VH-VL binders against p42126. Designs and how they scored, part 23

Target 1, 258 residues: p42126
Amino acid sequence: QRVLVEPDAGAGVAVMKFKNPPVNSLSLEFLTELVISLEKLENDKSFRGVILTSDRPGVFSAGLDLTEMCGRSPAHYAGYWKAVQELWLRLYQSNLVLVSAINGACPAGGCLVALTCDYRILADNPRYCIGLNETQLGIIAPFWLKDTLENTIGHRAAERALQLGLLFPPAEALQVGIVDQVVPEEQVQSTALSAIAQWMAIPDHARQLTKAMMRKATASRLVTQRDADVQNFVSFISKDSIQKSLQMYLERLKEEKG
Below, E stands for the ipSAE of ESMFold2; O stands for the ipSAE of OpenDDE; V2 stands for 0.75 times the mean of E and O plus 0.25 times the DockQ between their complexes.

## First folded at step 9 (VH-VL; framework fv_bebtelovimab)

Design s57 (also named m1; at its last fold request DockQ between E and O 0.89; V2 from the best seeds 0.00; counts 0 for: pae E 2.7 > 2)
Fold by ESMFold2, look of step 11:
Structure s57 (fold): chain C 258 residues (1-258), chain A 123 residues (1-123), chain B 109 residues (1-109)
Amino acid sequence: as target 1 above (258 residues)
Amino acid sequence: QITLKESGPTLVKPTQTLTLTCTFSGFSLSTTGVGVGWLRQPPGKALEWLALIYWNDDKRYSPSLKSRLTISKDTSKNQVVLKMTNIDPVDTATYYCAHRGYKYGFWPYFDYWGQGTLVTVSS
Amino acid sequence: QSALTQPASVSGSPGQSITISCTGTSSDVGGYNYVSWYQQHPGKAPKLMIFEVSDRPSGISNRFSGSKSGNTASLTISGLQAEDEADYYCSSYTSSTYVFGGGTKLTVL
């Protein structure tokens, strides 16, 4: 099981904990479990909000799973990217209040997940950075992820952060606005519960329609361009130079773990 | 090769509980993302979805029939069971079970179907 | 759960192309790509022909193609053959539920 759900139906809240060893990489199976678990909560009227957090020490999510992107067929790459888009769309457009309790490192695809939430709380630990650092790896963020970062921290800050591939430690993350609160690690869960209660105090219908209105332009752009975005990813990841780089990186990971 | 087969009574009286069993082979209901669904088709009418069970025991039900349906699985027997309470003549239909395939993440489509079993509810 | 709207019947001659429409709403066909098409011959179980609006399962002829525009999905069968005579159902998935169209009887003349 890669997603642990701890319900509190009396409070209308569930905690969704990421448990995909070792670092909550967004594997195809993990993406699948996240979507199915989220859907179950969305269709249970006893839940109005979800806290996303990690069951893995020191990491919220390390991002995309390189084993899904190396040595596979073009059809597999297309399917994998569709699964990434699916998770983002489902989180971004969810009618639930989503709060991320970021109790670990949150680079790249981890930041993708966090940016979909209504509110982000980061543990005050210098090792826990958040950001979209793809350009430092020679990869560009998809346009819909660029848009969500821009909507969160503003155009000028997003432009700089993406070009440089910045990862923000907690104080800088708070200053730039990529997270909404920074608290001691032991307070992350209680702070998330307090935040979600404030959001749930707003009448559900009005809150949900307002969120949908604010997010519609960004979400509809991906829906309209979904196939083109998949083809761009498949074209990029299939390049021989990229495949060689990914293989070398995976070999280094095996040496560290073996 | 994936195969599914429905079994159960062919004639049922009103108010009884209908129990249908789907026995399958060629896949495992322990595989992440895999599910088995139940659908029905009244004579001469359109298909109607009833229920779905996932590998992790998560369940989904048709909203209009939810209070009457229970879906369960026995992974060791390769079986999925549907129970429908308070049967009525309008429930006369061919009942199908179908595989919901794992195909690159979230894949909500029925790619393999059983041959179906006709259940007639006497009036 | 309202059904998706399909024409009750369509017909065509061998070699023609025909199109079957499936109209939903912005909350299903228009908003999501969880659209599929099933072929059903008399007395037989349905067979998946198209998934995700336009994708074909392995072994399905490229004479079958799918598309959508706005809230309407379409199944097009080119080079019509006698074996294509069957009922065709569209389906959409959303909110943890499946909804089917009323079905279209295709007659090959």
Scores: ipSAE 0.632, ipTM 0.844, lowest interface PAE 2.0, mean pLDDT 91
Fold by ESMFold2-Fast, scan of step 9:
Structure s57 (fold): chain C 258 residues (1-258), chain A 123 residues (1-123), chain B 109 residues (1-109)
Amino acid sequence: as target 1 above (258 residues)
Amino acid sequence: QITLKESGPTLVKPTQTLTLTCTFSGFSLSTTGVGVGWLRQPPGKALEWLALIYWNDDKRYSPSLKSRLTISKDTSKNQVVLKMTNIDPVDTATYYCAHRGYKYGFWPYFDYWGQGTLVTVSS
Amino acid sequence: QSALTQPASVSGSPGQSITISCTGTSSDVGGYNYVSWYQQHPGKAPKLMIFEVSDRPSGISNRFSGSKSGNTASLTISGLQAEDEADYYCSSYTSSTYVFGGGTKLTVL
């Protein structure tokens, strides 16, 4: 089980805890369990909000699973990227209130998950940074993720952050607006419960239609261009130089961890 | 090769509970992402989805029928059971069970179907 | 009534192309790429022909193609053959449920 769901049906809230050790990497299995867990809560009228957090503090999610992107077939890479797109589409357009309770490091794909939420709370720990750092690794954030960041922090801040691959420590994350609150680590959970209660005080119909209106253009752009985005990803990742680089990185990481 | 087969009563009286069993082979309902669904088709009418059960025992129901439906699984027997309460003549239909595969993560399509079993509801 | 709108019937001659439409809303056909198409011969179970708007399962002829524009998905069958005569159903998966079209009877003349 890679996703733990702790329901509080009386409050209309569930806490979804990431449990994909060691760093909550977005593997195909984890992506699948995340979407199906979200779908279950969406299908159950008892729930109006979901808090996303890590089961263990330290790492919210390190992002994409490199083992899904190396030594596999082009069909596997296509399927993996479609699964990543699907998680983003499902989270970004969810009718549920989504709050990320970021109790750990949140780079790249972790930041993707956090950015889909309606509200973001980050633990005040200098080791927990958030951002889209793809350029530091020689890769680029896809256009739909770039759009999501731009919608959150504005064009100029997003351009600077994306070009430089910035990871924001807590104070800077709050200042730039990529997170909504920074609180002591021991208060993240209670702050998330308070925040989600505020959002759930709004009548669902009006809140949901407003969310859809605000997000439909961004989501529709990916829906329209899904296949082209998949083809671009597969072409890039399949390059011999990229595959060799990823293989070397994974082998070094495996040797280091023993 | 994936195969599914429906079994259960072919004639049921109004107000009774209908119990249908799907027996499958060629896949495991313990594999992440895999599910088995139930659908029905009244004579000459459209397909209607009823319920779905996933590998982790998560369940989904058609909103219009959820109060009448229970889906369960026995992974060791390769079986999925659908129970529908308070049956009515309008429930006369061919009932199908179908495989929902783990293919590239979340994959909400029915790729292999049982042949179906006609259930007639009459007094 | 069915949630997705299809024409009741279409017809064509061998070798021709036909198209079947499937119209929904922005919350089903328009909002996601979850459109699928099923072929059903009399007395048989449905067979998945197209998924994710335009993808084909292994073993399905490339004469079958799918597309989508706005809230309307289309199934096109080129080089029509006698064995294509069947009922065709569109389906879309929404956020948590499946919806189906009313079905289209294809007659190969």
Scores: ipSAE 0.643, ipTM 0.841, lowest interface PAE 2.2, mean pLDDT 91
Fold by OpenDDE, fold request of step 14:
Structure s57 (fold): chain C 258 residues (1-258), chain A 123 residues (1-123), chain B 109 residues (1-109)
Amino acid sequence: as target 1 above (258 residues)
Amino acid sequence: QITLKESGPTLVKPTQTLTLTCTFSGFSLSTTGVGVGWLRQPPGKALEWLALIYWNDDKRYSPSLKSRLTISKDTSKNQVVLKMTNIDPVDTATYYCAHRGYKYGFWPYFDYWGQGTLVTVSS
Amino acid sequence: QSALTQPASVSGSPGQSITISCTGTSSDVGGYNYVSWYQQHPGKAPKLMIFEVSDRPSGISNRFSGSKSGNTASLTISGLQAEDEADYYCSSYTSSTYVFGGGTKLTVL
């Protein structure tokens, strides 16, 4: 299994652990398991909160799976992007309290997942950076991801971060507000449990409606423009120059692993 | 080619437990995203979803029938079993097992069906 | 969960186009794109004809098309043929639950 769910019904909390080696890339299979697991928890009245974390410290999620975006058919690219949209929509609009216990590197798609959560805790390790570095790769973030970041750290900070494709180490991540707490690595899980308890102390009805109010505009926009967004992605990723770049990068990764 | 076949009693008495088995081929219930569902259709009436089991043994049930249903799988035998307790004449229907496919991620549709088995509940 | 609403029957002549509606709520058909259509001939198992509102499985004729507006999904069959005479069911998936319409009997005159 690529997603491990550790339920604590007594506490009303479940921990979802990412276990998709080597770096928890968001493959189609992983995306599928995440959605299915989350959906189950959302429909179980015994749960009110979920902590997202990596089963293995070091990498929270490296982001999108490049193998899903290189050397495939346009139909595959479309399907993959729809799956990414689905995960974002499900996480972003979840009726559960979501807390990210970020115990590893969190770039790009990993940051996407983290940003959907209500609260983010990052381990104090200089090797663990979080951010959206798409522009460094010549990629433009989709509007719904841009909005998510903007709604988290503000317009000016998001504008700078996205244009420069910044990855923030823990101290800077906290300063800019992309994460809510930075704690020693051994305290990440316990801090997440404490944090989620605070959120769960709020009446569910009021909390959920407020969350919906805050996030409805961005979510609804994606829903209405879902196909257009997919087409934009397919058009972009299918460019010869982009495919070449991705291929080269994948080859480099293979060499480094060998 | 994907095939599914339902087996079990065709006549059951009220209050008994109905046990149906789905035997399938052409796919593995170890494949991520794949599931097998049970549906039923009373004579001349609409389809009704009963239960679903995923490759990872995750289970889903109809809210109205959850208390009466148990779904399980034996991946090594390519079988899925549905048990329904406290059977009543109203449960008379053709019961289908169906493949819940996997296409480009989350794909909650039944793309292959068994031929169905008619189960009559009568005293 | 409440069933989706379909007309009991529709009819058309060969070569014509017909449309079957499926009405749900903002919590199912209107809220998600997990709408599908199944064709069922007498004494046979259902067959998936449309998924994701408008996508066709491989092998399904392009005469079958799907759309959605608001809380209503629609199945359109163009160039109606005798073999299209069957029952059609719409379905919606939400929150780990499948709901079906009451079915529509299509008669080819």
Scores: ipSAE 0.909, ipTM 0.945, lowest interface PAE 0.5, mean pLDDT 95
ESMFold2 (binder alone), look of step 11: mean pLDDT 92; pTM 0.941
OpenDDE, look of step 11: ipSAE 0.797; ipTM 0.907
ESMFold2, look of step 12: ipSAE 0.476; ipTM 0.787
ESMFold2 (binder alone), look of step 12: mean pLDDT 92; pTM 0.940
OpenDDE, look of step 12: ipSAE 0.736; ipTM 0.888
ESMFold2, fold request of step 14: ipSAE 0.504, 0.551, 0.524; ipTM 0.808, 0.824, 0.800
ESMFold2 (binder alone), fold request of step 14: mean pLDDT 92, 92, 92; pTM 0.940, 0.941, 0.942
OpenDDE, fold request of step 14: ipSAE 0.904, 0.881; ipTM 0.943, 0.935

Design s58
Fold by ESMFold2-Fast, scan of step 9:
Structure s58 (fold): chain C 258 residues (1-258), chain A 123 residues (1-123), chain B 109 residues (1-109)
Amino acid sequence: as target 1 above (258 residues)
Amino acid sequence: QITLKESGPTLVKPTQTLTLTCTFSGFSLSDSGVGVGWLRQPPGKALEWLALIYWNDDKRYSPSLKSRLTISKDTSKNQVVLKMTNIDPVDTATYYCAHRGYKYGFWPYFDYWGQGTLVTVSS
Amino acid sequence: QSALTQPASVSGSPGQSITISCTGTSSDVGGYNYVSWYQQHPGKAPKLMIFEVSDRPSGISNRFSGSKSGNTASLTISGLQAEDEADYYCSSYTSSTYVFGGGTKLTVL
């Protein structure tokens, strides 16, 4: 199992723990289990909130699985990207209160997950950074992810962060507003439980309607352009120059590991 | 290539438990992302979704019927079983099992259906 | 009683085009691209004709096409043939459940 769910039905909360070693990469299999786990909690009226965290500290999620994007068919790239879009749409529009308890490094696709949440808590560890660093790999964040960051930290900060592929260490993450709290690592879980209780104190119908109204424009833009975004991704990733760059990067990672 | 077939009693009495079995071939319910669902259609009425089971044994139920439904699988036999308790004449319907695939990513749809089995609930 | 609204019937002559509408809300048809269309002949199981709003399974004629505008999805059948006479059901998947339309009876001859 790549996703562990620890329920606290008395509190109306579940803790969803990422367990996809070594670094919680968003493989097609892990994306599938994340969506299905969220769906199960949404279908169970015992739960009103979910805390997302890593089963083991160190890495929240390293982001997209590059092996899903290299040496495969165009049909596989399309399927993978649809799965990425599906995870974002499901998390971003979820009627549950979502809190990310970021107990590890949170680049790229990890940051995608964190940005969908209602509240973000980051462990105060200089090794843990958060941001959308796609440009450092020669890849661009899709418009819907760009919109999500821009809605969170503002246009100018988002433009600078996206163009430069910035990863923010804890103090800078708090200052720019990409996270809501920075706390000692041993306090992340208890802080998340306190935060989610505060959000759940609001009547569900009013909170859910407000969340939907606030997020409708951003979500609808992807829903309307979903197929075009898939075609753009497949066309881009399939270019010989991009495939060669990804192949060289993956080979370098293999050599560094032994 | 993918085929499913429903089996079970065609006539049940009110208050009894209905047990239906779906036997399939052409796929494994150990394949990541794959599920099998149950749907029904009362005579002359619309389709209604009842339950779904995934490869990892995760289960989903129609909210209105959840207290009456149990779905289970036997991967070694290529079977999915649906149980519905406290049957009532309004439960008279053709019951279908269907394959839920993620062939093109996470698109939830039923692409292959069994032929259906008519279950009549009467005394 | 169905969550999605379809016309009860539609009719056309051989060679014509017809369109069947399916209207939901922003939380189903409008919120996602999970619209599917099923064809059902009397006494037969439903057959998937369209999925993901506009995609066709292998073996489905290109005379069948799907589209969506806002909260309304549409199935269009061009070059109507006698064998197209059937009931048509739309479906949408939400975050945790499936919803179906009431069905539309298509009469060709």
Scores: ipSAE 0.128, ipTM 0.654, lowest interface PAE 5.9, mean pLDDT 90

Design s59
Fold by ESMFold2-Fast, scan of step 9:
Structure s59 (fold): chain C 258 residues (1-258), chain A 123 residues (1-123), chain B 109 residues (1-109)
Amino acid sequence: as target 1 above (258 residues)
Amino acid sequence: QITLKESGPTLVKPTQTLTLTCTFSGFSLSTSGMGVGWLRQPPGKALEWLALIYWNDDKRYSPSLKSRLTISKDTSKNQVVLKMTNIDPVDTATYYCAHRGYKYGFWPYFDYWGQGTLVTVSS
Amino acid sequence: QSALTQPASVSGSPGQSITISCTGTSSDVGGYNYVSWYQQHPGKAPKLMIFEVSDRPSGISNRFSGSKSGNTASLTISGLQAEDEADYYCSSYTSSTYVFGGGTKLTVL
């Protein structure tokens, strides 16, 4: 199991814990389990909110699994990217209240997950940075992820962050608005429970329709361009220069582990 | 090549429990993203989804029939079993098991179907 | 009752085009791109013809195309052939549940 779901039955809340060692990378298997776990909670009338966090403190999620994007077939890259799109669409448009309890580092695809949530809480630990750092690896954030960041922190801050591949430490994350609260690490869980209770106090019908209205334009842009975005990703990632860069990075990671 | 085949009784009495087995080949229900569903079709009527089981043993049921349905799997035998309690003449239908694909991780469509088995519920 | 509305029947002559509609709500057809179409010949299991509104499984003729506008999805069959005569069912997937249309009998005259 790569996703643990702990119900808080009395509160109408479930805690979804990422457990995909070593760093909660978004492998095809993990993406699939995340979507199916979310659907199960959406279908269960007992739950109105979900807190997303890591089972292990230290890393919320390191983001996309680079082994899914290197040394594989174009068909594999297409399938992987479609799965990434599916996770984003399902989380971003979920009728459940979603709160990220960020108890670890949150770069790239980890930040993708956090950005889909209604509210983000980050542990006050200088090692736990959040941001879309794809450009530091020679990769680009897709337009729908760029739109999500821009909707959260504004155009100018998003452009600077994306071009430079910035990872924001906690104080800066709060200042630019990419997270909503920064609290001592031991308070992240209790703060998430308090925050989600506030959101769940609003009648579901009104909250859900407002969320849909606010997010429709961004979500629809990907829905209408899914295939084009897949083709753009496959074309880009398949470039010899990109494949070589990813291979070198993966080899460096292997050396650092040993 | 993915194949599925339904087996079970073709004639059942009202109030009994119907047990149907789906035996499949060409995929494993231990593979991440894989699922097997059950659907039925009464004579001359529309298709109706009944239940789905995933590789990780997560289960989904039709809300209207949930109290009557149990789905289970035996991964080592490549089998999925559906049980429906308190059978009624209105449950007379052709019952199908079907594979749902995993090509994109989340792929909620039934791409390969068994031949179907007609179950008649008689008085 | 059928959750999705389809016409009971449609007919056409060989070489013509026909369109079958499938109308739901904003919570199913309109809210998601999980519309699929199944073809069923008498005495046979359903066969997946279209998924994700407009995609075709490998081996399905490009004479079959799908589209969606608002809460209505459509299956179009161009260049009608005798073997296209069958029942056609639309389906939508939402939040771990499947809903089906009542089916449309296509007669090729």
Scores: ipSAE 0.212, ipTM 0.678, lowest interface PAE 5.8, mean pLDDT 90

Design s6
Fold by ESMFold2-Fast, scan of step 9:
Structure s6 (fold): chain C 258 residues (1-258), chain A 123 residues (1-123), chain B 109 residues (1-109)
Amino acid sequence: as target 1 above (258 residues)
Amino acid sequence: QITLKESGPTLVKPTQTLTLTCTFSGFSLSTSGVGVGWLRQPPGKALEWLALIYWNDDKRYSPSLKSRLTISKDTSKNQVVLKMTNIDPVDTATYYCAHRDYKYGFWPYFDYWGQGTLVTVSS
Amino acid sequence: QSALTQPASVSGSPGQSITISCTGTSSDVGGYNYVSWYQQHPGKAPKLMIFEVSDRPSGISNRFSGSKSGNTASLTISGLQAEDEADYYCSSYTSSTYVFGGGTKLTVL
């Protein structure tokens, strides 16, 4: 089980805890379980809101699983990227109130998850940074993720952040607007419960229709281009130079543990 | 090479509980991303989805029928069981079980179906 | 509200092309690429013909193709053959449920 779901009795809220050790990397299995867990909560009329957090503090999610993108077949890369697109589409367009309670580092794909939420709370710990740092690894954020960041922090801030691969520590994250609150780590959960209660005070149909209206253009852009985006990803990741770079990175990472 | 087959009573009385079993081969319901669903089709009418169970025991139900439906699995026997309470003549339909897979594509579709079993609800 | 709209019937001659439409809303057909098409011969189980709007399962003839524009998906059958005579159902998935069309009876004349 890579996702723990804890219902909050009577509140209409579930807490979804990431439990994919060691760093909550978005492996194909973890992506699959996240989507299915979200579907289950959406199918259950008892729940109106979901808080997303890590089971263990320290890392919210390290992002994409590089082992899914190196030494595999083109068909595997296509399947993996479709899974990443599916998670983003499902979270971004969810009718549930989504609050991210970021109790750990949140780079790249972790930031992807956080950006889909309606509200973001970050623990005030200088070790916990958030951002889309793909350019630091020589890869690029896809256009739909770029659009999501731009919608959140504005064009100029997003362009600077994406080109430089910035990871924002808590104070800078709050200042640039990528997170909505920064609180002491021990208060993240209670702050998330308070925030989600405020969002759930709004009648569901009006809130849901407004969310759909605000997010429709961004989501539709990916929906109409899914196959092209998959093809672009597979073509890029399959390049010998990219595969060699990823292989060297994974080998260095393995040496750090051995 | 995936096959599924439905079994259960073909005639049930109103107010009883209908129990249907799906026995399958060619896949394991312990494989990440795999699920088995139940659908039905009343004579001459459209298909209707009823329930779905995943490898990790997560369950989904049609919102309109959720209060009447229970889906369960026995991975060791390669079986999925659907129970529907308070059966009514309008529940007369051919019931199908079908395979669903998220493994190589995250599109929710049913790629392999059982032959179906007709259940008639009559006194 | 969640039901998908299909024409009740469509007909064609061998060798011709026919198209079956499937109209939903922005929360099903229009919001995602989850459109599937099923073929059902009398007395038989449905068979998956198209998934993800336009993809074919292994073993399905390339005479069957799918597309989508806005809230309407389409199944096109080219080079029509006698064995294509069947009922065709579209389906889409939302985050909470599967929705199906009413079905289209294809007659090959």
Scores: ipSAE 0.063, ipTM 0.662, lowest interface PAE 6.3, mean pLDDT 89

Design s60
Fold by ESMFold2-Fast, scan of step 9:
Structure s60 (fold): chain C 258 residues (1-258), chain A 123 residues (1-123), chain B 109 residues (1-109)
Amino acid sequence: as target 1 above (258 residues)
Amino acid sequence: QITLKESGPTLVKPTQTLTLTCTFSGFSLSTSGVGVGWLRQPPGKALEWLALIYWSDDKRYSPSLKSRLTISKDTSKNQVVLKMTNIDPVDTATYYCAHRGYKYGFWPYFDYWGQGTLVTVSS
Amino acid sequence: QSALTQPASVSGSPGQSITISCTGTSSDVGGYNYVSWYQQHPGKAPKLMIFEVSDRPSGISNRFSGSKSGNTASLTISGLQAEDEADYYCSSYTSSTYVFGGGTKLTVL
């Protein structure tokens, strides 16, 4: 299993722990298991909230799995991107209270997951940065992810962050508003439990309808343009120059450094 | 080639428990993302989803029938079993098992179906 | 989530095009792209014709196409052939369940 779900008995919450070594990359299998795990919790009325965290501290999620985006067929790239879209749609529109307990580095696709949540808590460790750094790899955040960031931190901050591919260390993440709390690493879990309890104190009908109302326009843009977004991704990623760049990066990662 | 086949009693009495077995080939229910579902269709009426079991042993049930349904799997035998308690004449239907495939990530569709087995509930 | 609404019947002549509608709510058809269409000949199991609103499984003729606008999905069959005569069911998947339409009987005149 790449996703561990641990109930917090009596609290109405479950802790969903990412366990896809080495860095919780969003592989096609991991994306599928995340969606199915979320679906299970949504169908069980014992649970009203979910805390998303990494099974091991250090990396929350390194983001998209570059091996799914390099050396494969156009059909594979299309399928992968559709799976990424499905995870975002399911998390962003979930009726559950979602809290991210970010106990590790959170770049790119990791930040995508965190941004879908209702509340974000980051461990106060300068090695744990959060942000959409796609431009550093010569790729671009899709419009629906750009909209999500812009809704969270505002237009100007989002534009600067996206164009420069910024990763925010904890103090800057709190200042720009991409996270809601920064706490000592050993307090992340307890802080998440306290935060989710506050959100769950609100009657579900009112909270869920408000969340849907606030997020409908952003989600609908992707639902309407889903196929066009897939075609744009496949076209871009399949370019020889992009494939060469990704291959070079993957080779660098595989090399024994010493 | 993916194939599924339903088996079980064709005539059952009210209040009994109905047990249906789906035997399949061409895929493994240990493959990440793969599931097997049960659906039914009363004569001349619409399809109704009953239950689903995933490779992980996670289970989903129709909300209206959840208290009456149990789904289980035996991965080594390539079988999925559905049990429905307290059967009633309104449960008369053709029962189908179907493959829910993993293809390109999350894929909540039934792409291969068994031939169906008609279960008649009468005294 | 509520049951999906389809017309009880539709008819056309060989070579013509027909469209079958499937209307739900913002919680099912409108909220996600999880619409599928099944074809069922008398005495046979359903066959998946369209998934994810408009995609076709391998082996399904391009005469079958799907679309969606708001809370209404549509199945269009062009160049009608006698073997297209069947019942057609729409379905949508949400976070909690599968829901099906009442079915549409297509008669090829």
Scores: ipSAE 0.174, ipTM 0.688, lowest interface PAE 6.0, mean pLDDT 90

